# VH-VL binders against q8rwq4r167to367: the designs that were tried, part 14

Target 1, 201 residues: q8rwq4r167to367
Amino acid sequence: LALEDIDGSPSFLEKALQFIEKYGTKIEGILRQSADVEEVERRVQEYEQGKTEFTFDEDPHVVGDCIKHVLRELPSSPVSASCCTALLEAYRIESKEARISSLRSAIAETFPEPNRRLLQRILKMMHTISSHSHENRMNPNAVAACMAPLLLRPLLAGECDLEDDFDGGEDNSAQLLAAANAANNAQAIITVLLEDYGSIF
Key: E = the ipSAE of ESMFold2; O = the ipSAE of ESMFold2 at other seeds; V2 = 0.75 times the mean of E and O plus 0.25 times the DockQ between their complexes.

## First folded at step 4 (VH-VL)

Design d01 (framework fv_umesolerbart; at its last look DockQ between E and O 0.54; V2 from the best seeds 0.00; counts 0 for: pae E 12.9 > 2)
Fold by ESMFold2-Fast, scan of step 4:
Structure d01 (fold): chain C 201 residues (1-201), chain A 122 residues (1-122), chain B 107 residues (1-107)
Amino acid sequence: as target 1 above (201 residues)
Amino acid sequence: EVQLVESGGDLVQPGGSLRLSCAASGFTFSSYWMNWVRQAPGKGLEWVSFISSSGSTIYYADSVKGRFTISRDNAKKSLYLQMTSLRAEDTAVYYCARDWGSDYLPTYFDYWGQGTLVTVSS
Amino acid sequence: EIVMTQSPATLSVSPGERATLSCRASQSVSSNLAWYQQKPGQAPRRLIYGASTRATGIPARFSGSGSGTEFTLTISSLQSEDFAIYYCQQYNNYPLTFGGGTKVEIK
């Protein structure tokens, strides 16, 4: 659904991902820099009204934000709460080799096929961008920082099975720190998936 | 060209108040997290505070918590630091710094202003 | 808070020599480590981020390495404009923290 329309043709998301892979690799700060919200909304509406192709003269930052818009608007997270928990458990393994093996197993064995395909497709684009960091200044950590919150939404919302260190009824500073730590965990997980993409997918 | 210009530094008595401003130009100010970083004379760098792009997320160093207030005006492309109950140890050059990161995670500071000196009489 | 420790405090080198600066974190910061250069009377400027990625416009003689708790900044074939104070900064956890700095001075 996310990658194909009902008739089996490539979706808006799939076309936007292809555009970034083809035209976004040399754009400094791609996926990090924001485009005008109104321009993004206009481009989404144009797609719905029949402008279904992205041409070479599109603004890459607008197309990048179109990807983020689609991911935010999905009815359910690309990675479910239980899948996020599986990724967190695998990530916390101290041995590098065991961690990578466990992440591969978690994705292959726990993820429903549509979710696995969606995650892999998005990571492919992200891996392409990070492999051109000498031109675009977006290394795996930077790409992960921009995209992880959109991919691992349940982790940031505190919907995973793991216990938190705080009660949740504490002051604003404790809540902000907890949110920052959740975001750091999401970024770290996606960073590993990008750095070891060939070993995991 | 990205520019950050601080102003407002002055000589103040202990217990006094001062408001610092940072005027941004050459980029979409509303898309960036912003920080204040200070440096006491002859000493190293100390992070003071950050504010998210929308202004909804704010964090302070323990040394200034409860005394300093960070704010921003995206329409005016300006960052502010309201300082109260100033102490001798607050004497420093205060830098405005742009965070290169996304809305969810801080990163390194890619652009810094030239700084504005705050001297608390001792 | 994560404490960042830089060594040595002062490094005396001659032009054309290699300078190696160390930065240690009190707990793992992954690769979320940046290096800044500060010349007298100037604001700091970015050199390296993500432990090893050079910022745009930074000469190839600057290189960063390390992960976790041990990090190194190397300046090969030191130029006269490289005499400055260098700071490391972790951005893995709040509060953000800097090292105490390493002053690179002419021998």
Scores: ipSAE 0.005, ipTM 0.537, lowest interface PAE 11.3, mean pLDDT 84
Fold by ESMFold2, look of step 5:
Structure d01 (fold): chain C 201 residues (1-201), chain A 122 residues (1-122), chain B 107 residues (1-107)
Amino acid sequence: as target 1 above (201 residues)
Amino acid sequence: EVQLVESGGDLVQPGGSLRLSCAASGFTFSSYWMNWVRQAPGKGLEWVSFISSSGSTIYYADSVKGRFTISRDNAKKSLYLQMTSLRAEDTAVYYCARDWGSDYLPTYFDYWGQGTLVTVSS
Amino acid sequence: EIVMTQSPATLSVSPGERATLSCRASQSVSSNLAWYQQKPGQAPRRLIYGASTRATGIPARFSGSGSGTEFTLTISSLQSEDFAIYYCQQYNNYPLTFGGGTKVEIK
């Protein structure tokens, strides 16, 4: 449903993904460079009020942030907690070939079909951007750094970490260390999925 | 064009206080994590503190924790460092640095100001 | 805390020659490593991020390599403007940490 409206036509998210695939590939820092939050919110509201198409002259950075806005506002993560755990276990395999095979298996066997479709669709856009890194300077690692927190929310929330978690403490240092560790795992997982996209999907 | 301009560096006595400012322009300040990085004369770089885009997440290096306070004013596009209980070892050029990558994850510093010198001596 | 160790502390190189700078992390930082250039009296300037990706406007003679714990910055044909101090920095974990720097100077 995230990718289509009730009548089966492309949703706001799908239209924004298509725009970035067509007009974002040559834009330096696409998906990394933020737009003004108020401008993004205004563009979302304009869509809801009837401006249902992105035009060629719209700022790709605004459209990219519209994608992030929609993903952030989804009531459930594109990848559930159990799916994040499966990905985390698979990515920790030391052998590259076994790791890729395990990631492919985890996606095929653990993910409900709607979640797999959504993840694959977003990764397709990200893969397209990273395939033009010579022009936009966004290699797979850079694209993953920007997008992984939105795709693997349960991992960043500490719901999947295989290491011990500490909730309290007397300052924010322990929370920041746990968040950085989780964020780096999320980035690493998505980087592998992008670098070996054709083998995994 | 991204611009970061630090100010407020001065000569202060040990135990004194000082407030540094960084004025930002040429980018959407409220969307970026911001950092302070310092460099003692003739020495290397040391990360001091960061603050998230909303200001809700803050982290300090152990060497300054409890003595320095980072803050930001997104309406004024300004970053601040309130320094107290200053010591001789705090003598450094202090740089304002923008965190590359977005407001979601800490990354490397893609833009730096020119720095402001803080000297702590009697 | 991840300790970043750079070597050598000083590298004397003739213009036009190749310079190779090393950076080692005390634990894996994956590819979350950046390189900066700093000239006297100036702020650091970004060179490389993601261990191997040149930042915008950085000449092709600069290249980065490595992952995990061992990283290298190579300047393939040193130009007069390249004599500076170079720092590596990990951004895998807080606190963010820098190497001690490598000064590249005229032999």
Scores: ipSAE 0.000, ipTM 0.530, lowest interface PAE 13.0, mean pLDDT 85
Fold by ESMFold2 at other seeds, look of step 5:
Structure d01 (fold): chain C 201 residues (1-201), chain A 122 residues (1-122), chain B 107 residues (1-107)
Amino acid sequence: as target 1 above (201 residues)
Amino acid sequence: EVQLVESGGDLVQPGGSLRLSCAASGFTFSSYWMNWVRQAPGKGLEWVSFISSSGSTIYYADSVKGRFTISRDNAKKSLYLQMTSLRAEDTAVYYCARDWGSDYLPTYFDYWGQGTLVTVSS
Amino acid sequence: EIVMTQSPATLSVSPGERATLSCRASQSVSSNLAWYQQKPGQAPRRLIYGASTRATGIPARFSGSGSGTEFTLTISSLQSEDFAIYYCQQYNNYPLTFGGGTKVEIK
């Protein structure tokens, strides 16, 4: 549903994903380089006011940040807390082949189909960008670093690993260290999904 | 082009204080995480501290925690390191380094300043 | 804290030869590893990030490989400007840590 409007036509998110797949592959630092926040907000407002098509001359960095804006504003994370837990458990398997198989199974068995389709769609754009890393300097790790916190929000919030995180009353440094470690796990999970995209999906 | 220029290095006695500055130009300073990295004479590199783009996230190496304070002024495009209770082992060239990464996770250092020498000796 | 160990401490090679530098992490850092070059009297320069991706403007003779705990920097045909100290750095966990360096020198 996040990829389609009510009438079945492509949503803002889907259109932005298509734009980046077509025009972003040769842009150095795509998905990493930030655009001006006010320009991104203005472009979102222009869409809401009827400018529903991206044109070839638009700044890919602004469109990339529009994707991030939409993902941040989704009422629920693309990957739920229980799904994040399943991915963490699968990722911890040391054997590469067993890890890939477990990640595939976790996605197939625990994800509701709309969430799986959304994750797969976003990863397809990210895989396309990282496949052009020689031109754009965005290898799978770099793309994952930029995007994983938006895809695995419950992991960053400490909502899916109850053993290691506690939200109540901890000082700022302890919370920040826990968030940084969770961000590294999120990046690592997404990196594996990108590197083995065809095997997992 | 990206430029980072450190200043404020000096000769100080043990227990003294010193404030280092790093002036940034050629990029949107407020969008990048910034770091201090030091190198004792003839020795390797040691990460000292970083500060996030907004200034809300700060980390210190254990060797300087409680003695050094990192800060930034995004309007002046400047990074600072306030050093107190200086010791002989703090003698080093101090580098200002830009963090090449996403807004969510620091990575590695893509641009370095020329460094400023701090000498702590009686 | 992740300890980064570089070997050898000094590598003597002739110009035009292949140089191979090793870096080992005390625990997995995935591919979150960078390499820097430092010439005498200068600040470090970024060479490689993500274990294997050359930074913008770095010549093709520099290549990185590895994942997890073991990493290699290779200079395929050493040039006169490549005699320097090389550092690896992990950015997987705080604190960020560097290896002790490998000095690449003539002969």
Scores: ipSAE 0.000, ipTM 0.543, lowest interface PAE 12.3, mean pLDDT 85
ESMFold2 (binder alone), look of step 5: mean pLDDT 91; pTM 0.923
ESMFold2, look of step 12: ipSAE 0.000; ipTM 0.527
ESMFold2 (binder alone), look of step 12: mean pLDDT 91; pTM 0.929
ESMFold2 at other seeds, look of step 12: ipSAE 0.000; ipTM 0.527

Design d02 (framework fv_benmelstobart)
Fold by ESMFold2-Fast, scan of step 4:
Structure d02 (fold): chain C 201 residues (1-201), chain A 121 residues (1-121), chain B 107 residues (1-107)
Amino acid sequence: as target 1 above (201 residues)
Amino acid sequence: QITLKESGPTLVKPTQTLTLTCTVSGFSLSSYWVHWIRQPPGKALEWLGVIWSGGSTDYNAAFMSRLTITKDNSKNQVVLTMNNMDPVDTATYYCARDFGSDYLPEYFDYWGQGTLVTVSS
Amino acid sequence: DIQMTQSPSSLSASVGDRVTITCKASQSISSYVAWYQQKPGKAPKLLIYAASSLQSGVPDRFSGSGYGTDFTFTISSLQPEDIATYFCQQYDNLPLTFGQGTKLEIK
């Protein structure tokens, strides 16, 4: 029930996403620039205590961090380990046209409906932000860099079967390289989903 | 304090051009979007188009070939121009304020009173 | 264009009744739905936005719910001053589109 509460009303996440789409598009560094941790924690608490609406005069960086807080605290990743594997396999196709087609098919055929809807909803907000990069300085790569770790958690945690090169040895350099490659893959996958949003969804 | 008011001719001949002005007060046109919506007598509301705070416009494809929306921030005025008026264009025309975002048109928190435009020979 | 199908087209109810009006979108529009009240000769008045958020100053007997394609507007206890035509509106994509309206009358 990430986008709606048990009673069917819009969730905290849905309201925060709508706020960013409406008031965050011209904010430089939106989704990248961190807000004060105490203010974020206070705003989350205020929601629980009845301040359920975001007003136009709120700090967009605080609201952006509220989105990240919710995604980080979800019991399971928006994209499961098996779905991450499907996205990574599609992304590895060398032809750009075939890659986009395969990403569309992977999402349509392998994602459970609630996960597909959640991913699409978050990507819609991210696509809106990246479409205003001249004003906010957040192009698709930058938005993907900020959000990919929260969306493709299993890929970065090494839970996907395509990361079989990570042997768990005690060499810190090999571990750091594997982590960097996973982060780059996650960012690249989300970047394609943003750049070709209309073709994929 | 926040008001929108439509003004212009109430009678238009077929084939003539309609020009309506929306005068706003209590807010800046540089910070808010303004939309035009019409309602033929006894029928549903029809969205015509919007002018964003930055001056960009978007129009309903059904009207885009004959519809223009402009504004003058210093005069607090938004202007709708529609060419080739036909009796089926008879409707109450409203201007309305959007909550103020440059990408996602939303819902209308304040409306003008509306002006009935009758198209007849 | 996203089509909003509103039902019923007209409804008669008694003061104190629970009244329910529905809107169905031709495609998923998340929670991007607003509901308006329009009295004869007057401009529409915003009641609900984001499918379920109550506009400031609107009585709490009005509520909305729904997500995706199916949306509901409810008056928990009908008052005489609530007699009007009600419209839903999607704001997920351009062009903005409205339902055909539901005319609410007292029995």
Scores: ipSAE 0.000, ipTM 0.442, lowest interface PAE 14.9, mean pLDDT 84

Design d03 (framework fv_rolinsatamab)
Fold by ESMFold2-Fast, scan of step 4:
Structure d03 (fold): chain C 201 residues (1-201), chain A 122 residues (1-122), chain B 107 residues (1-107)
Amino acid sequence: as target 1 above (201 residues)
Amino acid sequence: EVQLVQSGAEVKKPGSSVKVSCKASGYTFTSYWMHWVRQAPGQGLEWIGEIDPSDSYTNYNQKFKDRATLTVDKSTSTAYMELSSLRSEDTAVYYCARDFGSDYLPEYFDYWGQGTLVTVSS
Amino acid sequence: DIQMTQSPSSVSASVGDRVTITCKASQSISSYVAWYQQKPGKSPKLLIYAASSLQSGVPSRFSDSGSGTDFTLTISSLQPEDFATYFCQQSYSTPLTFGGGTKVEIK
């Protein structure tokens, strides 16, 4: 489990998520504003050398980037290609009520339990941050934009089972449009999961 | 001078609800989280939940989630805790307490109300 | 939930004594511990927070130490006004939890 070490103690990721929930809610641009790459690398190394606790005086932007570092370095995406496809199909339902119901069903029926728990845990932190948007200026759309590439990697990488409308080669303009549509879909899906968090999880 | 002034003692029957108020003065009400903590006779301090007065966002101790409701009235700088389905074991002094109040500091309580005794009798 | 266990439950001491109160967390809480003093009929008063930060107006005879799971509050030279009940509190995760209290009584 990404959230728990072998001895049952909280993982680096779990500790970082708890820190952001506790100290990041009133930090302007949290999760969007990048920390110095060298400071992030230093903090990850300090964890490996035995500084396994985040203290109240840590830089929240560094801790936010530690979360992104862990998610980026996971050998597989929190949401698999087939799960991304299930979420995209559910999201495309025009009725809001049916969409929410279908997203809940897709998560319950298609996600392996560890992946569902990891996604839910990360969304819980993201929901907490977006619920304080008047203070931190990170509304659900903004939080989704920052995190969607890390959560729905297969969708952004073009690995989902999306039906192509043409068989039309490597045209650069068509590829740019497809990439933009995938990014918009990923952000939109995560935005719905945040806005309707209590109805879906 | 920071002050938190709570409403007076209440005597309630089992199954009823109680609503305790906490009027804040001497600081910017929306800049600090407000917490509710109770102390039953012979027991320790027990955290009920917290509310951010700026947006009314709440977090509850799971033990109280189905019975406690925290609200605020920004216009009067007043926080409220309502507890429903009262039982005899809910007899306690209920405190409001201000979060120490900095973006970088953990939840510690630098100012407390005087407490409100709620007695639940059969 | 993180459980905070205080010992002793009570201690009898004389003015001028060094008093030590221990608090143990059921899991690591780093330095996210605070200490409160409560006198009979009064609300708790914050003494120390976030490792060793002394609250404004609190005498320097109060200090704390520890990290991880084991924490201590020390009163280096007990004064008459220090006879009270003391509580530790963790702020590492919700629900916020308190120790059971230690009553410091006059000998």
Scores: ipSAE 0.000, ipTM 0.441, lowest interface PAE 16.4, mean pLDDT 83

Design d04 (framework fv_rolinsatamab)
Fold by ESMFold2-Fast, scan of step 4:
Structure d04 (fold): chain C 201 residues (1-201), chain A 122 residues (1-122), chain B 107 residues (1-107)
Amino acid sequence: as target 1 above (201 residues)
Amino acid sequence: EVQLVQSGAEVKKPGSSVKVSCKASGYTFTSYWMHWVRQAPGQGLEWIGEIDPSDSYTNYNQKFKDRATLTVDKSTSTAYMELSSLRSEDTAVYYCARYEDYGFLESYFDYWGQGTLVTVSS
Amino acid sequence: DIQMTQSPSSVSASVGDRVTITCKASQSISSYVAWYQQKPGKSPKLLIYAASSLQSGVPSRFSDSGSGTDFTLTISSLQPEDFATYFCQQSYSTPLTFGGGTKVEIK
């Protein structure tokens, strides 16, 4: 139900994604620049009170943060732990052509249809934004940095493959390094999915 | 029944401007984007731009941005395309077309106007 | 801009023939392609969108296949009303672009 309400109409998330695609492409720092926390909370509350339509005069940064809020609050990640593992294994292939082919296969073979649809929909919006980087200053790497933690939550939470680098008993630097590596891997995976969007989906 | 009815053929001199109208009926005018596409004899279809009738937000093909102006009149459910600084190569049939964009699903032109022939000659 | 290249530019065929038209994008466009039919003196009419979805009222003899950069429109058994020009269109990125067209003519 993430993209459609119970009655089949577009969800709050789908409407927010459409807003960003229409009004966000020329906004510098879109998806990276934070909006006022109070305005974001107000807008989320208005959604809960039945104001689910976005008007043309809304702040694009507020709408961008609303998208992030919805993704954080989803009961399960858009990409499950097993799907994250499949993406990470595919990403580690050194050949670019083999990597893209493996990512395509991983998505086609391991993702449940609703999860594939949700990921593809969000990536479409992200791809639209990064395609206008000359106007908005958000290239694929920058967009991926903002969105990857929300899309690949299990990878960031340590629910996927862990590096074998525990230093047991001292500072937990091994865990901190693993977290940093996970964040870098998440951003890199999403960057490839954006740069080669048409070849993968 | 959805219908898009365009204004009649025009003959214009080089350097002048032309304004073509497209009257919509049979649906909620503000619920769909309206696009403009032209077709020169012997050439393919060429996209000019799009307008959202709900707020008049426009996007243009870079090739036409300095000469094309898209507008709407919500009270009459009519869209307009004005093209200035006409050249002989602007001779073409100009179409308005309704665009369905479901976001996560599909996007396509579902209904087209009948076309308006614009001839640019001295 | 994404260039859409159609082949062939024309096909001579008889009623009952299987006709195939190909369309190649200059870069990957996933499945964001639509096919239109245009008869002489008339506006284009939507046939298929999203590289698989048949528009309401369009006969089942029309089908398409492909993804990425290579797309094909197939008419399984050509009928008299199918003699027309066919265009592909990408909706992946603006500016929206169309193929050069394929004219299906009577043999």
Scores: ipSAE 0.023, ipTM 0.625, lowest interface PAE 7.6, mean pLDDT 85

Design d05 (framework fv_rolinsatamab)
Fold by ESMFold2-Fast, scan of step 4:
Structure d05 (fold): chain C 201 residues (1-201), chain A 122 residues (1-122), chain B 107 residues (1-107)
Amino acid sequence: as target 1 above (201 residues)
Amino acid sequence: EVQLVQSGAEVKKPGSSVKVSCKASGYTFTSYWMHWVRQAPGQGLEWIGEIDPSDSYTNYNQKFKDRATLTVDKSTSTAYMELSSLRSEDTAVYYCARGLDWEYYGSPFDYWGQGTLVTVSS
Amino acid sequence: DIQMTQSPSSVSASVGDRVTITCKASQDISSYVAWYQQKPGKSPKLLIYAASSLQSGVPSRFSDSGSGTDFTLTISSLQPEDFATYFCQQYDSYPYTFGGGTKVEIK
């Protein structure tokens, strides 16, 4: 229930996403700039103590970090290892038109419904932010860089089936190269999902 | 006076990597974004990416994302662009350029380095 | 990606002439366009940005107009030092993209 509490009311994550969509679009560096860790921890505790609504005068950077906190603390990635593999396979198609079509199919056919809804909801907020890049300086690439590691955790952890065979993968240089490639792939996948949001969802 | 001084010309083999430097002087290095742009002979200008020297935050042109790495060394006020898996079509003059004030919601490039010719040949 | 279509690709002109260069964006970029001058063997130099802001040290004979998708750079009275290639650039959205360039040559 990442987006709804047991009683069907909006979750902490859903309320934070709504706040960013309403008050974060004109905030420079939104989702990129970090708030004070102590302020984020205090705000999470306030929620647990009954301050369940975000007001218009809250610090948007604190709310952005609350979103990242929730995603980081989820027991399972929003996108599973098998779903990451499906996205990576679709992304590797060189034709842009075929790539977009394959990404749409991968999401529709391989994602469990709760995971699809969660990913789509988060991407909706991210798409709203990147659509106001002239005001907030956060284009699709920048938003993807901030959020991709939280959305495609298995890809960053090397848990996807594709290209797991790596001769000499225990070398430090080889490990750094593999990690950099995974991070670049994750950001690239999320960037395409944002740029072509309306065609994919 | 603001000055951006780039490293010298490079000749590289296909499949190798090149690392170009850009040393800034005459301003506070961490107060402006640094951009990288290339110009192939007889072709137009292509934006590669940008880096904020204050925190090393980067944005890349998707075309170069898998191969380009932008870094900075704040102690020497130097920016670096590394391009890997070089191909013959990467032969170009590579420029660093300073972004104008971020308050303008995107930055035109007000000062440019002199350029570094990178030639990729077998 | 936003495509910047620049015309003409070249123009032959004499000192004292009025020169107009056009730049067309494939989508609305508001006023987030910059113009650069590049002389052979040298780096580009910023002339104008944000539809009206002349860069420090740029002569007043350089001006621009337009918003949305259609933009023009005008040199009101061409001087010998103005023979160069001119580029437009959008900085509305990533990736930043440039026009193909207009070479202003001696007639």
Scores: ipSAE 0.000, ipTM 0.424, lowest interface PAE 16.8, mean pLDDT 83

Design d06 (framework fv_umesolerbart)
Fold by ESMFold2-Fast, scan of step 4:
Order: C-alpha cells, then structure tokens, then sequence
Structure d06 (fold): chain C 201 residues (1-201), chain A 122 residues (1-122), chain B 107 residues (1-107)
C-alpha cells in the first residue's frame, strides 16, 4: 500500500523516490539538507489537490523532505519492533560474512512481505544516492544517518528486547547512553544494508 | 507469457501524421511504465518517449518534443504514439518496450515488441 | 544529456574466445546501466541490468561489471549464437540514452 495507491497506480512515496533517483544524485547534501517546512507542506497539499506528478524543475530538497514526511506519518514503522530485534541480532555477529548472511535471512524469513518490499524500495533509492557520493557528498554512512530514524523507529523508541546496556530506567545518564547506542546501532545497521545491498536483497 | 505487439507503421510523406499502437498481453499493463524506442535503418537505438503506469509522468526526447504525443489506455491494455510533422529523419523501426517503474528491476527495458516500420519519404 | 560511448565499434572473435565490451558514460550513472543484445531482424533482448545483474534466462557466460562512468560486458567462451550487436543504456537520468553499439562478429 505504501508504494501503490488502492487503484494500483504508483503512490506519492513511489513517485518521490523515483524523482530523487533521477534528479537528486548530483545534489550536494541530498536527503540531509532540510527544505523550508512551509514549502514541503505546500507541495504535499498540492498533491492532494491534483498535482500528482513531480516535474524535473522541482526542488530536490523539497521532494526529499516529502519522502521523510510520508515515512514519519506512516501509522506503523516500516520495520516492526520484532523485525528491528532480528536485524540487531544479525548485525551483532562478529564475522562479516555470517553477519550479511544473517541479515539476509532475517529480512527474507521474518519480515512480512509489504514491510520487506517497502524497506527494499527505500534502500534502493538510498543505495543509488550513496553510489554518487563523489558528486553529492552523501556516502552510505551519511545517507543512513538521515534515514535510519525513520526506518527503524522501534529501535530508537526502546521497544526492542535485546537491551544490554539498559540499567533500570530512572538514571538520566543511563537513559542518554542507551538512546545514543540505539541511534548508533540503527545507523550502523542501515549502513551495512546499503553497502551490501546486492548481497542482502 | 508477456507479449507486446506494435502496429500502425506505414509509408508517410514529410509533414504527414501517423499513429502507432502497441497491444500488451500476459501481464498487468496498468502496473508498468511503457516506452517507445526507435532504430533508423542500419543505425543504433534511440529512446523516444516514456509514460508512467498512471499517465502522470511523460517524457520525450528533444528530437520529437512538440511533434509526438505518447498516451495509453489501461482498460484496453494499449500504448499509443501520435506522430505529427514527420521528417525523413523519423524513418525507423519503432519498438514498444516495458520498464518496471517499481523497485524490482528499475527502468531497464525487460520486454520489447517486434517493432513496426515507419518510412517518411516523398 | 548523458552521452554513452561504446568501444570497440566492431569486435572480431572466434567461438570459444572471451569478448570484452566497454561502455563509458559522460557523467556518473551509478549502477543504473543495462546491456542489450540485438540480432539482425530481431528486437533487442535485455541481458544485464543494474550494471551486473543477469536477467532471467541469460546464460552465466554473460557478466557485467562497473559503476559510475566505466562499464564492461564480458562474454566468456563465445557461442555461435552470441554473434550480434550489443548496446548499453543508462537509466539514471532523462533523457534515457543508448550507446552506439558494439558489433561482435566472426573473425
């Protein structure tokens, strides 16, 4: 559903992803630089009023923020809490070969098909952007930093059950450390999925 | 089995008009972007036009802008190319080609029709 | 527009030999590059997409490599049915563009 409207046509999200793949690859700081919130809100409203296509002369930063807006507003995270746990378990494997194999298995075997398809589609766009880092200055780590919080929301919210560093919940220093570790883990997981995209998907 | 069958190619005088059709079968036509690609006799491939699955996005090669119009009828599973102000340089075999506009395979053309020959000559 | 340059224009090889075909883009196209095979009187057939992914049904002797601006199609141990014209195509940016083609012919 997220990638297709009920009539089978490409969704707003799918059209925005295609735009970034075609017109965003040479834009410095694409996906990182924020557009004016007012301009993003106006463009979303224009879509609802019948301006359903992105033309080549649109601001790529506005379109990038439209993608983030859609992902943020989704009723459920693209990756569920249980799927985040599976990805985190696979990511913690020390051997690079075993880690990639485990991530592939976690995605193929545990993800519901709509969630797997959505994650794969978004990662395809992100992979395309990071492959042009010499022009856009967005390497896999930078792209992951921008997008991981929107893709792995349950991990950042502390909903995963493999919390090794959680001390008891009321100490502010322990909570801040746990939040920082979760953010670092989310970014690292997405970075691996981008760098080894062809081996995992 | 995916099939694309072009028709409408003919001999036309310079300045004339012609409409090409492409009939699709064996897949959900409304879910795929479509393209026209041409090939002049003895020459290479040249992309002509693109239309998204919902007709929301359309692109043209500079050589045909303002003269050619791409359209589709998803209910009839057909793609069209309306050509006007035809020139000798438009002489070519015109191919209908499918490109997935979804993540699986990108915009590479996975299926092609057999082509229909358009000859523009006096 | 992104200009795609293929070399050589003609490659003469014998059956059983390896053929290496090059495709260069005037600007980076990432991995958004496809290879097609065309035989006389026939429509093109997709061999490779995403620079290195073989299309379904394509023999393992065909392999693609490269990213950015430099790409290669390799045909190991050429078979008689492999003598054809090969085209690269970028689908990274509009307009979509093809290379001029490389004709692989019998030596």
Amino acid sequence: as target 1 above (201 residues)
Amino acid sequence: EVQLVESGGDLVQPGGSLRLSCAASGFTFSSYSMNWVRQAPGKGLEWVSFISSGSDTIYYADSVKGRFTISRDNAKKSLYLQMTSLRAEDTAVYYCARSPDYWLEGDAFDYWGQGTLVTVSS
Amino acid sequence: EIVMTQSPATLSVSPGERATLSCRASQSVSSNLAWYQQKPGQAPRRLIYGASTRATGIPARFSGSGSGTEFTLTISSLQSEDFAIYYCQQYNDWPLTFGGGTKVEIK
Scores: ipSAE 0.000, ipTM 0.437, lowest interface PAE 16.0, mean pLDDT 84

